# VHH binders against FAS-associated factor 2 (Faf2): the designs that were tried, part 7

Target 1, 346 residues: FAS-associated factor 2 (Faf2), of Rattus norvegicus (Rat) (q5bk32)
Amino acid sequence: MLPFRFTYYTILDIFRFALRFIRPDPRSRVTDPVGDIVSFMHSFEEKYGRAHPVFYQGTYSQALSDAKRELRFLLVYLHGDDHQDSDEFCRNALCAPEVISLINSRMLFWACSTNKPEGYRVSQALRENTYPFLAMIMLKDRRMTVVGRLEGLIQPDDLINQLTFIMDANQTYLVSERLEREERNQTQVLRQQQDEAYLASLRADQEKERKKREERERKRRKEEEVQQQKLAEERRRQNLQEEKERKLECLPPEPSPDDPDSVKIIFKLPNDSRVERRFHFSQSLTVIHDFLFSLKESPEKFQIEANFPRRVLPCVPSEEWPNPPTLQEAGLSHTEVLFVQDLTDE

## First folded at step 18 (VHH)

Design r2 (from q2 with E102K)
Fold by ESMFold2, last read:
Structure r2 (fold): chain B 346 residues (1-346), chain A 124 residues (1-124)
Amino acid sequence: as target 1 above (346 residues)
Amino acid sequence: DVQLVESGGGLVQPGGSLRLSCAASGRTFSTYEVGWFRQAPGKEREFIGAITSSGGDTYYAVSEKGRFTISRDNSKNTLYLQMNSLRPEDTAVYYCAAWTIKHSGDTIYMYEYWGQGTLVTVSS
């Protein structure tokens, strides 16, 4: 069992190794495109020195994207390691001070060896015929476009002249795109300002409506409060009237004038009117209060005073007088004048 | 059509870690390179790293200091960005992107697709 399992893993490893031999050219599989650029920069500096144009440190696609975004020319150099003219071009042309100055001031510079996967990928795309090879790329009519190709050994003065010619012939496309982007940006800013103004106006309108609603609610609550107060006063008046009628119905009958225990009382009301009624000496003083309360003209609160001697009669049960006395017990004579004092404000 | 959806952003303390995800439509990884970018407030969008199309190899920007790691799961439909030792300077909107370049004569067709971004804030 173990021999088969061991053989199986070994055979799989051999099979995987064999599959590597039928894979495409290793340059055709891009594995570390940034690493390819960095390795070229280091190799260039080792071979030709540190005085050189500034290399774009990124992939070809990134260089294209940056050139498009920044509206700059992109110079692409493909290095042929095995070509007899590559060393002379790098030392004599690319490292010339005036070439360095031109490239650094006017363009992005991307460079890679065609022996590296990233450089090989670009080589297959640009399809150079010989080395050294340069291509100039820019945004032209909204498309990234190869606008110049330089192939073969070229001296620094001629390189400057040809790069300048290509840039001058194509600069107007970049200028027009800058103007169009500025116009688009101004339109976007204006629309944003209009949207902000609209939202501010809408919020102002909402605030006005909220204040109007609040005012209307406040007015409605005030009106409702007044109406509730009016209804409460009407109920109070009705309850009072009903109580006066109830007391009138419960009064004992008026005694005959011929009754020896009859007491004739003349009441002087606060409005100076006079009311008289007969009572029985055996009746409680509460009957006097109930009679006066039942009268339409009597105050809501009152007290009853007698003269000779002057005193307030206890006609209503209180803590001081829980059981009001009878007319006899209070010392009233057969004819009395009693005074009704208005206590309503107290 | 290429569709990219980022997730995993949020608030994290300095020195902490965060893992971002980018869910891509079914064949995106076989045709396009897919990678991560970020844009800090007031700055331009910055490349972080990517995975190559058919080979599945990862690579990073020259400026990357080794704190971030890109990986893809076995389903090959999701790209991850593992961010370690986070600093306040890492505060940005992080974008997933997919791209490819095609030449036709002198014309260069650039295909770029972007997610909506996910905000990462590194703050106490």
Scores: ipSAE 0.745, ipTM 0.896, lowest interface PAE 0.8, mean pLDDT 86
Fold by ESMFold2, look of step 21:
Structure r2 (fold): chain B 346 residues (1-346), chain A 124 residues (1-124)
Amino acid sequence: as target 1 above (346 residues)
Amino acid sequence: DVQLVESGGGLVQPGGSLRLSCAASGRTFSTYEVGWFRQAPGKEREFIGAITSSGGDTYYAVSEKGRFTISRDNSKNTLYLQMNSLRPEDTAVYYCAAWTIKHSGDTIYMYEYWGQGTLVTVSS
């Protein structure tokens, strides 16, 4: 059905065209309110120069909030781009040096074009009748209040007088609020100082307890270390005693004096005592060491020396003598005197 | 009544990134502008950026240099602050706030609601 489709699309096109005529004001949707302010600032500087009052760089809501918080007057300027008096006012009143000085020293200054969405929103709220338009806003009786409106072209001297009059008439409200806030702040500072002192004391107490805990732990570890040393020394002594007893049990029997291979040895110990024992010529010199080690009086470490000729007998396996010789191989006589030399402290 | 709950704060090393969340109650975004502020120790609270109530458009403080991004989850009543290239001077309590104003004659009614804040610490 081509004719029906053709007429239907045409009707839709007419409907869409008609909707254009009832489209809301494009300024009614605020998309970048900070951008609107910055755009006005740049446009102002291009038209009127850089000598101007300091612009508040933020939204209208932010300017109101800052004026309330800082207890400052807020001067709001709405710029009518198409009004014939706007350029005269900006150039010759706002940019006058005395006006710049007054605005910069006494108030926050928020300005925007009513052609921008943010400026338009403020225009709908303030409902100005003509341009140029100024409003003075301040905290009065705990509420932000429009305390002055100036509309129409005004000379710089008259602008200063009227702004000063509005501020002087309302300054007592700000002074009273500043004093009240200072009193609250002083009370809060004192409480904070007391709270900080308490917290510092609490931290010091916690640190003191932590140090006590560390000291107790360190002392406990030292006590355990000493106890372990005592147990280790007891174990060492018991092991030594067990080893002496084991060697005593493993000694070969003393040969008969009638045995032709019997060797009688007289040992001179480090304490000048004498011990005699018979050995067999076929026995290893290790038997001599084991016998002496088994004696209660023997040093823990010792060496055995013969005289005539003087020599140290290899009675213990070493790198030089991995397999100690027999008494016969060592050249001992049937009767021998040997000397035991203490090596324990070396 | 508007309720705002921040989350996502913590310790971050310099140069790092962090994403803060602000969960809002009810129809907060349709009635209020919602945005982020921060307050460093001993400093005044400063504006970072916000989302408009009418179209959900984001905007930022003039001083913001592009390290922070504000977004909203379309499925949630949640506003985000993505913070990149963090520096020690970014250490502060970060607040979510919702605000609107109403003029009635010469009186200006300012409605402001604040979260509890979430601490962001940027240090080694």
Scores: ipSAE 0.762, ipTM 0.895, lowest interface PAE 0.7, mean pLDDT 86
Fold by ESMFold2, last read:
Structure r2 (fold): chain B 346 residues (1-346), chain A 124 residues (1-124)
Amino acid sequence: as target 1 above (346 residues)
Amino acid sequence: DVQLVESGGGLVQPGGSLRLSCAASGRTFSTYEVGWFRQAPGKEREFIGAITSSGGDTYYAVSEKGRFTISRDNSKNTLYLQMNSLRPEDTAVYYCAAWTIKHSGDTIYMYEYWGQGTLVTVSS
């Protein structure tokens, strides 16, 4: 019992301790993939010179993304630092002027050492068998695809021939995709133009309808205003007639001709007609105005004049005459002729 | 199932600073590299920097001159871009992106996810 439990836990403890000494490959943790590319570029230039193909300055995933977007071939070089053929390949093949010209003109070129984490990651993905190693990648059938692999030492003329062969065999896929993208772009531009033309036509139609509606509304408003003014004038005339009837009903009775304080007044109206009525000397001159206002023949506004001497009688309250005088106070005789002057136009 | 939402853009004065945020869905940082790009008017989208999926290490474009800093807050599942000493040429739409690639034989499967972008304008 005790021997088995002791031995088992001791063996497990030894395993746990030993497992703590197993270290993952330092290349398996990608920490600075751009730095890995830059360090390879610098070491390449130190070792082989500055005359070389233009290196893509970015990560593998970025190079893939750019190759896909630009519809270009991507050449991937994995450098085996310790392989006996790496130096000869770099110096004599990659740096050959014709190879430089081909790579720079036809493709993106991504390169990294397999001793760096970024290069190691790509090595694990591409699973090369030996060095030097090149892979050609392009968009094929809407998927990024490895379309060629070159492994082992190769002379510059053969490298050119092999790269050219791979590109020629696959060029039609890129041409087809380029045409499809151009057709999609032209269709989008046409739809944009058609949509903008439709919206412009719609706005023009809406503006025409707005102007028609606005003009109809203005015509209706003008017609309503004219009708409203016509009705208002009719109401004013009816109000005036009702006021005349009220004044007539409120007039004091005409005094008897036998009354010693009776005043007989003959009114000369603007239409040359004459109206006769008796008043009482004690009555206010307003009674004269109210009598004349109640007549249908009288102007809407008028004043009353006496002659011999000529004067305007204060028959309506004013600031100068708040309380119009009586007929007696105004100096009227027992028989009087008064003139009614039309003031309606003033 | 990757969702990326940028925020923090706006108008800033030249010489000023701005911090952009990218909120990411659950397992994004453990599976994908996540980073920042920008696109100025009339120009192509350009890489700024990113954080690796394997160790959470930050790295930057070769062209980046140290004015921008990328950081991550794992508790909020958020990537940040701190931009300092801003210039008018930094005016652009800034995008958060997440990506990974998988090889299967000769076929390369590329997974890329993009936010909608946030506008940064550097002007008086």
Scores: ipSAE 0.769, ipTM 0.908, lowest interface PAE 0.7, mean pLDDT 86
Fold by ESMFold2 at other seeds, last read:
Structure r2 (fold): chain B 346 residues (1-346), chain A 124 residues (1-124)
Amino acid sequence: as target 1 above (346 residues)
Amino acid sequence: DVQLVESGGGLVQPGGSLRLSCAASGRTFSTYEVGWFRQAPGKEREFIGAITSSGGDTYYAVSEKGRFTISRDNSKNTLYLQMNSLRPEDTAVYYCAAWTIKHSGDTIYMYEYWGQGTLVTVSS
């Protein structure tokens, strides 16, 4: 008999009670919201079959974003796994062919169990009172808005009527937004076309100026080339004239006619002119060439020929005659007639 | 005012790897979910994966085949996207985004912030 029996069951009960206050709901931490959706899809098909509305495969936030972007209604279904009406609703209302057709054609359909963290998060936000629970969401006046809520068991014909009523009452907001977006898009396309035309015109003007610069540069180079050729030819003529004057000034003086070693030579030039000059027998034949070269009427290149016998006199250093001979060594007489033959190659 | 700056994009050979970075302002990760999206030329923007605000857990799009890994460096306030076994069809502009929603009665306030994007090109 122990009237004040205090057992370990009582202590354990107190401990378990205290743990409840420090252990938050495990559904409060969202870890894999996409997995929660896929899990519901698989569970739905196992219990109710594969003929069902198309499920949105993504998070609640993604479904909201897509509904806003695409200007579509979003139907949200929260599944109460333990509620007595959930099986009947899924099997007989959601899987009815006319309901499937309506949902698939008119809206995005997002569904999740409230026993999963993602479904629980949406449950906390939508604050449903009972199951089955449906909410209709759409973009209304630039904000995503819950425009309809259906709670409790509903037959397929009534579900179709209620969903259609909600959509028809709100469709004008989506049509208006769709038109407004199309107007903004057309304006942006027009501005882009105008910008493209401006840039194309600018690019064409820049290319035209580039081609003008290239043509001017090409002309300048051609003009510079012609000018350089003209200057080079004038310098060549001046150098020749200076060389003729230098040779004239460097010639040895003409010997006296009374000099016994004097040679009188009469030159017959190519222009039929005659020139005579006296030379000394001891002088190199180069003196003859230098004298003829110093004449303004002489060809630029020439050779000197004697007759009887006919021969070309070696008056310029050559491979055969590196040191041209003297007039005496060449066998010239005291009076000679020599012929100048033009060798200019043009 | 949430600020997000992506970096790390560039040209990579098929089969290669690339790590993208998203630098986020101060308290972004505690308030918002932060994640990666991409947009290939002529296609819609595509979700890749994200990190939750409540527990810091990562999750991925249903279409993700395990080649991409999301991680976070709390000391640098940076979210990473590690992309492995890259293919030419992965060529896209990759965006970092931060988002949250708040319900007030029947009104749903959606807060959404985007970086400027970083180009990833995968070619032979």
Scores: ipSAE 0.778, ipTM 0.909, lowest interface PAE 0.7, mean pLDDT 86

Design r2 (from q2 with E102K)
Fold by ESMFold2 at other seeds, look of step 18:
Structure r2 (fold): chain B 346 residues (1-346), chain A 124 residues (1-124)
Amino acid sequence: as target 1 above (346 residues)
Amino acid sequence: DVQLVESGGGLVQPGGSLRLSCAASGRTFSTYEVGWFRQAPGKEREFIGAITSSGGDTYYAVSEKGRFTISRDNSKNTLYLQMNSLRPEDTAVYYCAAWTIKHSGDTIYMYEYWGQGTLVTVSS
């Protein structure tokens, strides 16, 4: 009964107490760190008024990054909502006009309640012992470093003196880093100028070479056009010569002088040369054209004329003579003189 | 080991929308906060918003007026920035970044990694 109930009840209490040690602190999960900062600023203004140092509007990580980049001191304030000295510190020290002026002129000011997850995270990192709590952070020897800690209630004049002392003791590190960054920046600007000059020179050289290539290509193209024209003319000449040879091979045999149907024709060529050949009265006038075409000395284009009566003989098909007549149908005598007229220029 | 690659930038008309992507390597989201920044020509780089490492929650800069939304694909190491109601003032190079800090005594170790950026132009 009571003895058993007492032991069992005590064991349950011990178990429940042990179980609560594994419960996560709700502040351990950071969900809206910017909201935590804004919430503190609004709460501060409601409780202490609008006359206060300018709050950094961002996360702790962002404040550290900005302080490093801008080579500024960062003052971190952790607010203990439940601590008895927090209200006095905020009203009497932080809101003092001279403190506001110092903080606004010399440093970034980040503040958050340790009851909010962002403030709690910073509290775990900075490990403050009591409130109010201030930490001064700056870039020192190329590392962000906590260079001062102020814990417990501080009057405004003492706060000014302590903050000024910390800054004066550490200002030379920021000056040194500022000079080194300027030196690196000047080196980078010079290198950029040299790179730009090199690229401009390279582009100018490439454009000059491109113009030379274009000139050479135009010259080569013109030369190739001339060469192709020469080859085309030579091929045309060869084709003409081959056609003349083909016509010569296809000519009917010359009739015997004793053949009563033979026609002896004397051709007067444009160079005043004379050529004689016998034809048969039954042959088409096309044979006359083919014979003259086969001659080396004949023009590419010509017509054949008779003078008694004067006329142009239809030796090739035309609109007037689709099928050229025979020598007999054309009225040629057993002996004829025909004139070859050069038509090549027409 | 931490690599960040942005994509999805381009030209968009005023009032339009774009979604940017940031592909991150390995276990970046479990160790680092990952977020978006932008830099307009001649201006300082400004924070837009991020996802926390501790719980995967999103948060935004104080200056953000609700036009941008950050999200993450659970099956991919990819963070998104959805930008709506775009204005010419939103023209900038948008960067993805991952960061964390660690305290050791008085020394603060800051780790940060940046992508190369993606250009967003808002104009007619």
Scores: ipSAE 0.778, ipTM 0.910, lowest interface PAE 0.7, mean pLDDT 86
Fold by ESMFold2, fold request of step 22:
Structure r2 (fold): chain B 346 residues (1-346), chain A 124 residues (1-124)
Amino acid sequence: as target 1 above (346 residues)
Amino acid sequence: DVQLVESGGGLVQPGGSLRLSCAASGRTFSTYEVGWFRQAPGKEREFIGAITSSGGDTYYAVSEKGRFTISRDNSKNTLYLQMNSLRPEDTAVYYCAAWTIKHSGDTIYMYEYWGQGTLVTVSS
């Protein structure tokens, strides 16, 4: 009976169990997974040399993502630092030139020590039973899948044969997925071409509408300008007519024929008509101009001429005659004939 | 459903700095790793760095040390990418992504979500 050994072992186990509640396994917290990979690579090169398969320089998740995207096999190696077969496997199998050539040409290679947090979490996920441990992972039926596991010491020729067997058994899944991706890409290219044609048509329609709107606005502005010109011309004609009526209302009364200072004037208009009116000798010649201007048949601009002697009567204030004279001062007779000359053009 | 919205892209001169933001929905940071990628014209998408789902530790691609810094504001559900000493070669569309994986037997379930991307142009 060995009571000391039994008692000591039981107490130690209870103590280890209690410590797990207080101090979680330090490998369970991943802090620098890239550093864990690089650390293994450096340790590998120090122990076994630089002739080895190319290590994937990234996390396990990144290696899985790259293998999925590139449709490549991923070989995962978990290193047991304390296992008696680890050194022989690394020296004799992983460093063998034919193994290096196979791994480098056919697959991504991710490796880590299970003493590091990144390797530990992969170990817990893959649940290896012994070392050395290899797993082959690939995209199979649209999911990343462990398609092979190699556990225990294996010689380089056997390793090559086993890896080749696993890849050959599963290669058709990668070919099928590659073809399906090519089909999806062709379909998406067609949709993009259809979308681009639609967008080009839409842009052309938008540009056509913009040019049409600009053309309509230009036509509208031209029509508005013409209408404004017409309205302005109508206002000018109305203003002229109103001025003629205003002058008519302001004319002094026609003198009686019996008035000794009465002057009877016969006007010969440009349209060959005659108009008679009496004026007073004391009135300014401007009264004559205002009378003629008030007539509907008179020109807008005119001058008044007498024939004997031939002269232009100053009936409108000018530089030469600021204050037009009276009929008497202008030398008009009690009966006079005056001519109206049209000056509208000049 | 994870939603990721990047912002902060634009034109910057060589040697300059720019900070990109990635606004994440709900409890994205507690469930997923969240990180930054970029894709230059005519090149493959590159990993830059990420933050772990628990503990909030940052890590970077082997090639990206030094000029770029990832940080998180837990109160705002926002991941940042601080880019310093920018060069014309940094011109790319920058993407925010969230991911996690789960094993069930031999089957591996991968969950990945991507933002729309934000363009960064480094030019005079």
Scores: ipSAE 0.766, ipTM 0.904, lowest interface PAE 0.7, mean pLDDT 86
Fold by ESMFold2 at other seeds, last read:
Structure r2 (fold): chain B 346 residues (1-346), chain A 124 residues (1-124)
Amino acid sequence: as target 1 above (346 residues)
Amino acid sequence: DVQLVESGGGLVQPGGSLRLSCAASGRTFSTYEVGWFRQAPGKEREFIGAITSSGGDTYYAVSEKGRFTISRDNSKNTLYLQMNSLRPEDTAVYYCAAWTIKHSGDTIYMYEYWGQGTLVTVSS
C-alpha cells in the first residue's frame, strides 16, 4: 500500500465513521409501521410466491400484545434484504409446506425487512447478529420473553425441529398462565355474586325496616287518637255530671203542698220512669229544665212537652224565647203531666 | 402514570360524522404511541390507527378504508378520531390507548394504558 493510497482509505474510513454521528440513520424515525409490514408482505409475495405462512398484519407492538393476550407463541422474522442467504431461506424454508403448516397452526408470525423503519426498530431491540434471523417470543412468568433465537441459514426440517423444541420446552408456562387467568376470573365472578347478594339482602332488610317503622308510627298515631278521644269523652262526662250536681244544689226549694201557688208536675222521662216535683207559679220555666237536668237519669239534651194542648215548653233561653216565661205565664194548671223528649243525637 | 380519558361518543345517523377526543396526561405523546381501538358487540378489539411517539406521524390499520382520520392537538395534549360516513357496523365501544415497549436482554417490558372507552352507536 503507497502512503497516499493508505492515507486516502484511512481518511475515508474515519470520515464515514464520523459522518454517522452527524446524520442519523433514516430508518430511526418510524413513520408508517403498518405500511412497512404490508410493503414487506407484497415484496415477499412478488419474490417468493403466495404460498407462505400467514403474516401478522400489524405492528410489532400489536403482535406482542396479541400474543400476550391470546397466550400464543410469536415468531419474529427479520429479513436482511442484502444478505446472501435471505432468498434461499425464504424460498426453501419459510415457504416449505410443512413449515407453513407449523407456523400457521401454532403461532403468530410477524415479519419485516430491516431496511424499513419498523423492521429496523425491532432489529435494534432484538440485536440479531446475522441473517436469516428468527426469534420466538411468548409470555413467560408474566413477562413477554424471547425464549429462542435462530440465526443463519436453516433447512426446513431443522427449522421445524428447532421451533418445535422451543415451543415444547415453554408450553408449560402458557398453560400455567391460562390456569391463573381462569382462577382470577372465577374469583371475580364469585366476589361479584357475593356483593350482589349482599346488596340485595341489605336492600330487602332496609325496606322491611322502613315498612315496619311506618306501620309502628301509624299504629302509634291511631292509638294516640283513640286515647285522646277516650280522655275527651271522660272529661265531657265528668263535666256534665258536675253541671248536674251544681244545678241540683241551686234549685229553689219545693213549695209547701198547702201553698195556693203550688204546681205539682209529673214528668215522664224517655226511660218511661216518672218523677214528681212541686213548683211555684211565679218561677221561670228554667227551674223545670234545671230540675230535669239535675236528675241522673235525664238525657244530655232534651225538650219538655205538654200534651193538652200539645206544645214544646220554652224552658231554656233560645232565639225564639230569650226569656222563658213563668209557669203561670205558660198556662200550666195546678197539676200537670209533662213529657221529656230525648234530643241527644240531634 | 398515563391517564387517558375519551369523550365524544353518542348516537349518530348512518352517513353521519362524529369526532372522538382522548385527553392524555403530560408527556404521554413524547414517550408513547397513542391510538384508537374499537370493540363491537361480540367481536374482538380492533385497531383503527395511531400516532407515533417520535415524529407525530399517523398510521392506520390495514383494514381501515379511509373514513377515519387521526389528528393531534399538541397544545391540548389531545388525540382525535374523526369518523365520517358512519355505518351501523361502526357501532362499538371506542378506546384510546397509549403504549411503548422496552427490551432488556431477553425480557420485553410492555407498557399499555387504556381509557375507559366511549360508546358510539350508529342507527336510525
Scores: ipSAE 0.734, ipTM 0.893, lowest interface PAE 0.8, mean pLDDT 86
Fold by ESMFold2 at other seeds, fold request of step 22:
Structure r2 (fold): chain B 346 residues (1-346), chain A 124 residues (1-124)
Amino acid sequence: as target 1 above (346 residues)
Amino acid sequence: DVQLVESGGGLVQPGGSLRLSCAASGRTFSTYEVGWFRQAPGKEREFIGAITSSGGDTYYAVSEKGRFTISRDNSKNTLYLQMNSLRPEDTAVYYCAAWTIKHSGDTIYMYEYWGQGTLVTVSS
């Protein structure tokens, strides 16, 4: 096992080294395969005239690729420049009007001289035995396949018959492949349309859910603002009540009824209730306002009116009365009735 | 497996020049012919030119009028397409491709690999 493998590779390496010194065929190196095709076409027209089948203007690989893509037969002609039958075949068979019509209508036609590198590499691949040489190639069972070979001189009527026979025997493969490609294409278009419709529906659903979330957040935010408004109103009311309690605690004591400077005032509140309290003549009218403000039943904003004469008492510092007067300075009697007017909504 | 990545596309003014690159994997150039194709909007893909596998010689489509030059940098495994005197009609997606064929009896095995393409736009 091991001795054979070692010996075989060593002998093969020696053989390969020795073969390196043999001069290679100048046709072995492909340099300008398109140029080889064009030069053949020009030489063909020079020798045989312009009435000929349409030549494929490209490399053998390109011709194969185009035949596969287009589902067409590819006819390959290899020209033997030095073969005795080449001139007759080109003049009398390839240039026959019926042959030209058949080739142009039914197939791609690729031709090259085997003296050119491109023609030579195709010759090595197709392994023709003699000239003239034709091969028919087409897509068969998913693979490009040589489906016919014609070698040697052939008359135009026989050429037509043989090419037609080869094509008819193999046309079913191309027809079925063409139908399968069309069916596959229609299925892909439909699936793509369905995928686009599904993606559009999915995006619409996602946008609908986004709008729902936005509306829920908007409602939640609005509810939070309403709740904050209610809490702010409750805090305002609580702060007001605390202020009323603070003023109640700061009121001066009620003077004795026997005090000659005491003033008994009966307040008529907006709810028709009455409250009585004694004050001292020396006290500022602000004491009256502070007392009324400390009452639970009093309005948040009010003014105090006396009758006989009718007047509004300046019980709160204002621009007219920066320092409100005393009860004595305001002209109040020892017993007085004052009216509390609600100004909360003004 | 062969990997081909095109780059260098973009917007260029008429009369300008642009150089496209095709980075190839491994020993792609020793086994495959590598070349450039393009596909304009609504048109079939067309061959521009290629470099042979056996000797590194460049060749071009019959229709090519000499404005495009193909070259190779073997040290970087990269094929280039130098495009000069660009016209609006040259606007297309440019593809790099690698191919080879092998005959076995009557069966022809075709190996063909394509890059994703790079867009070239020629406009004012």
Scores: ipSAE 0.774, ipTM 0.912, lowest interface PAE 0.7, mean pLDDT 87

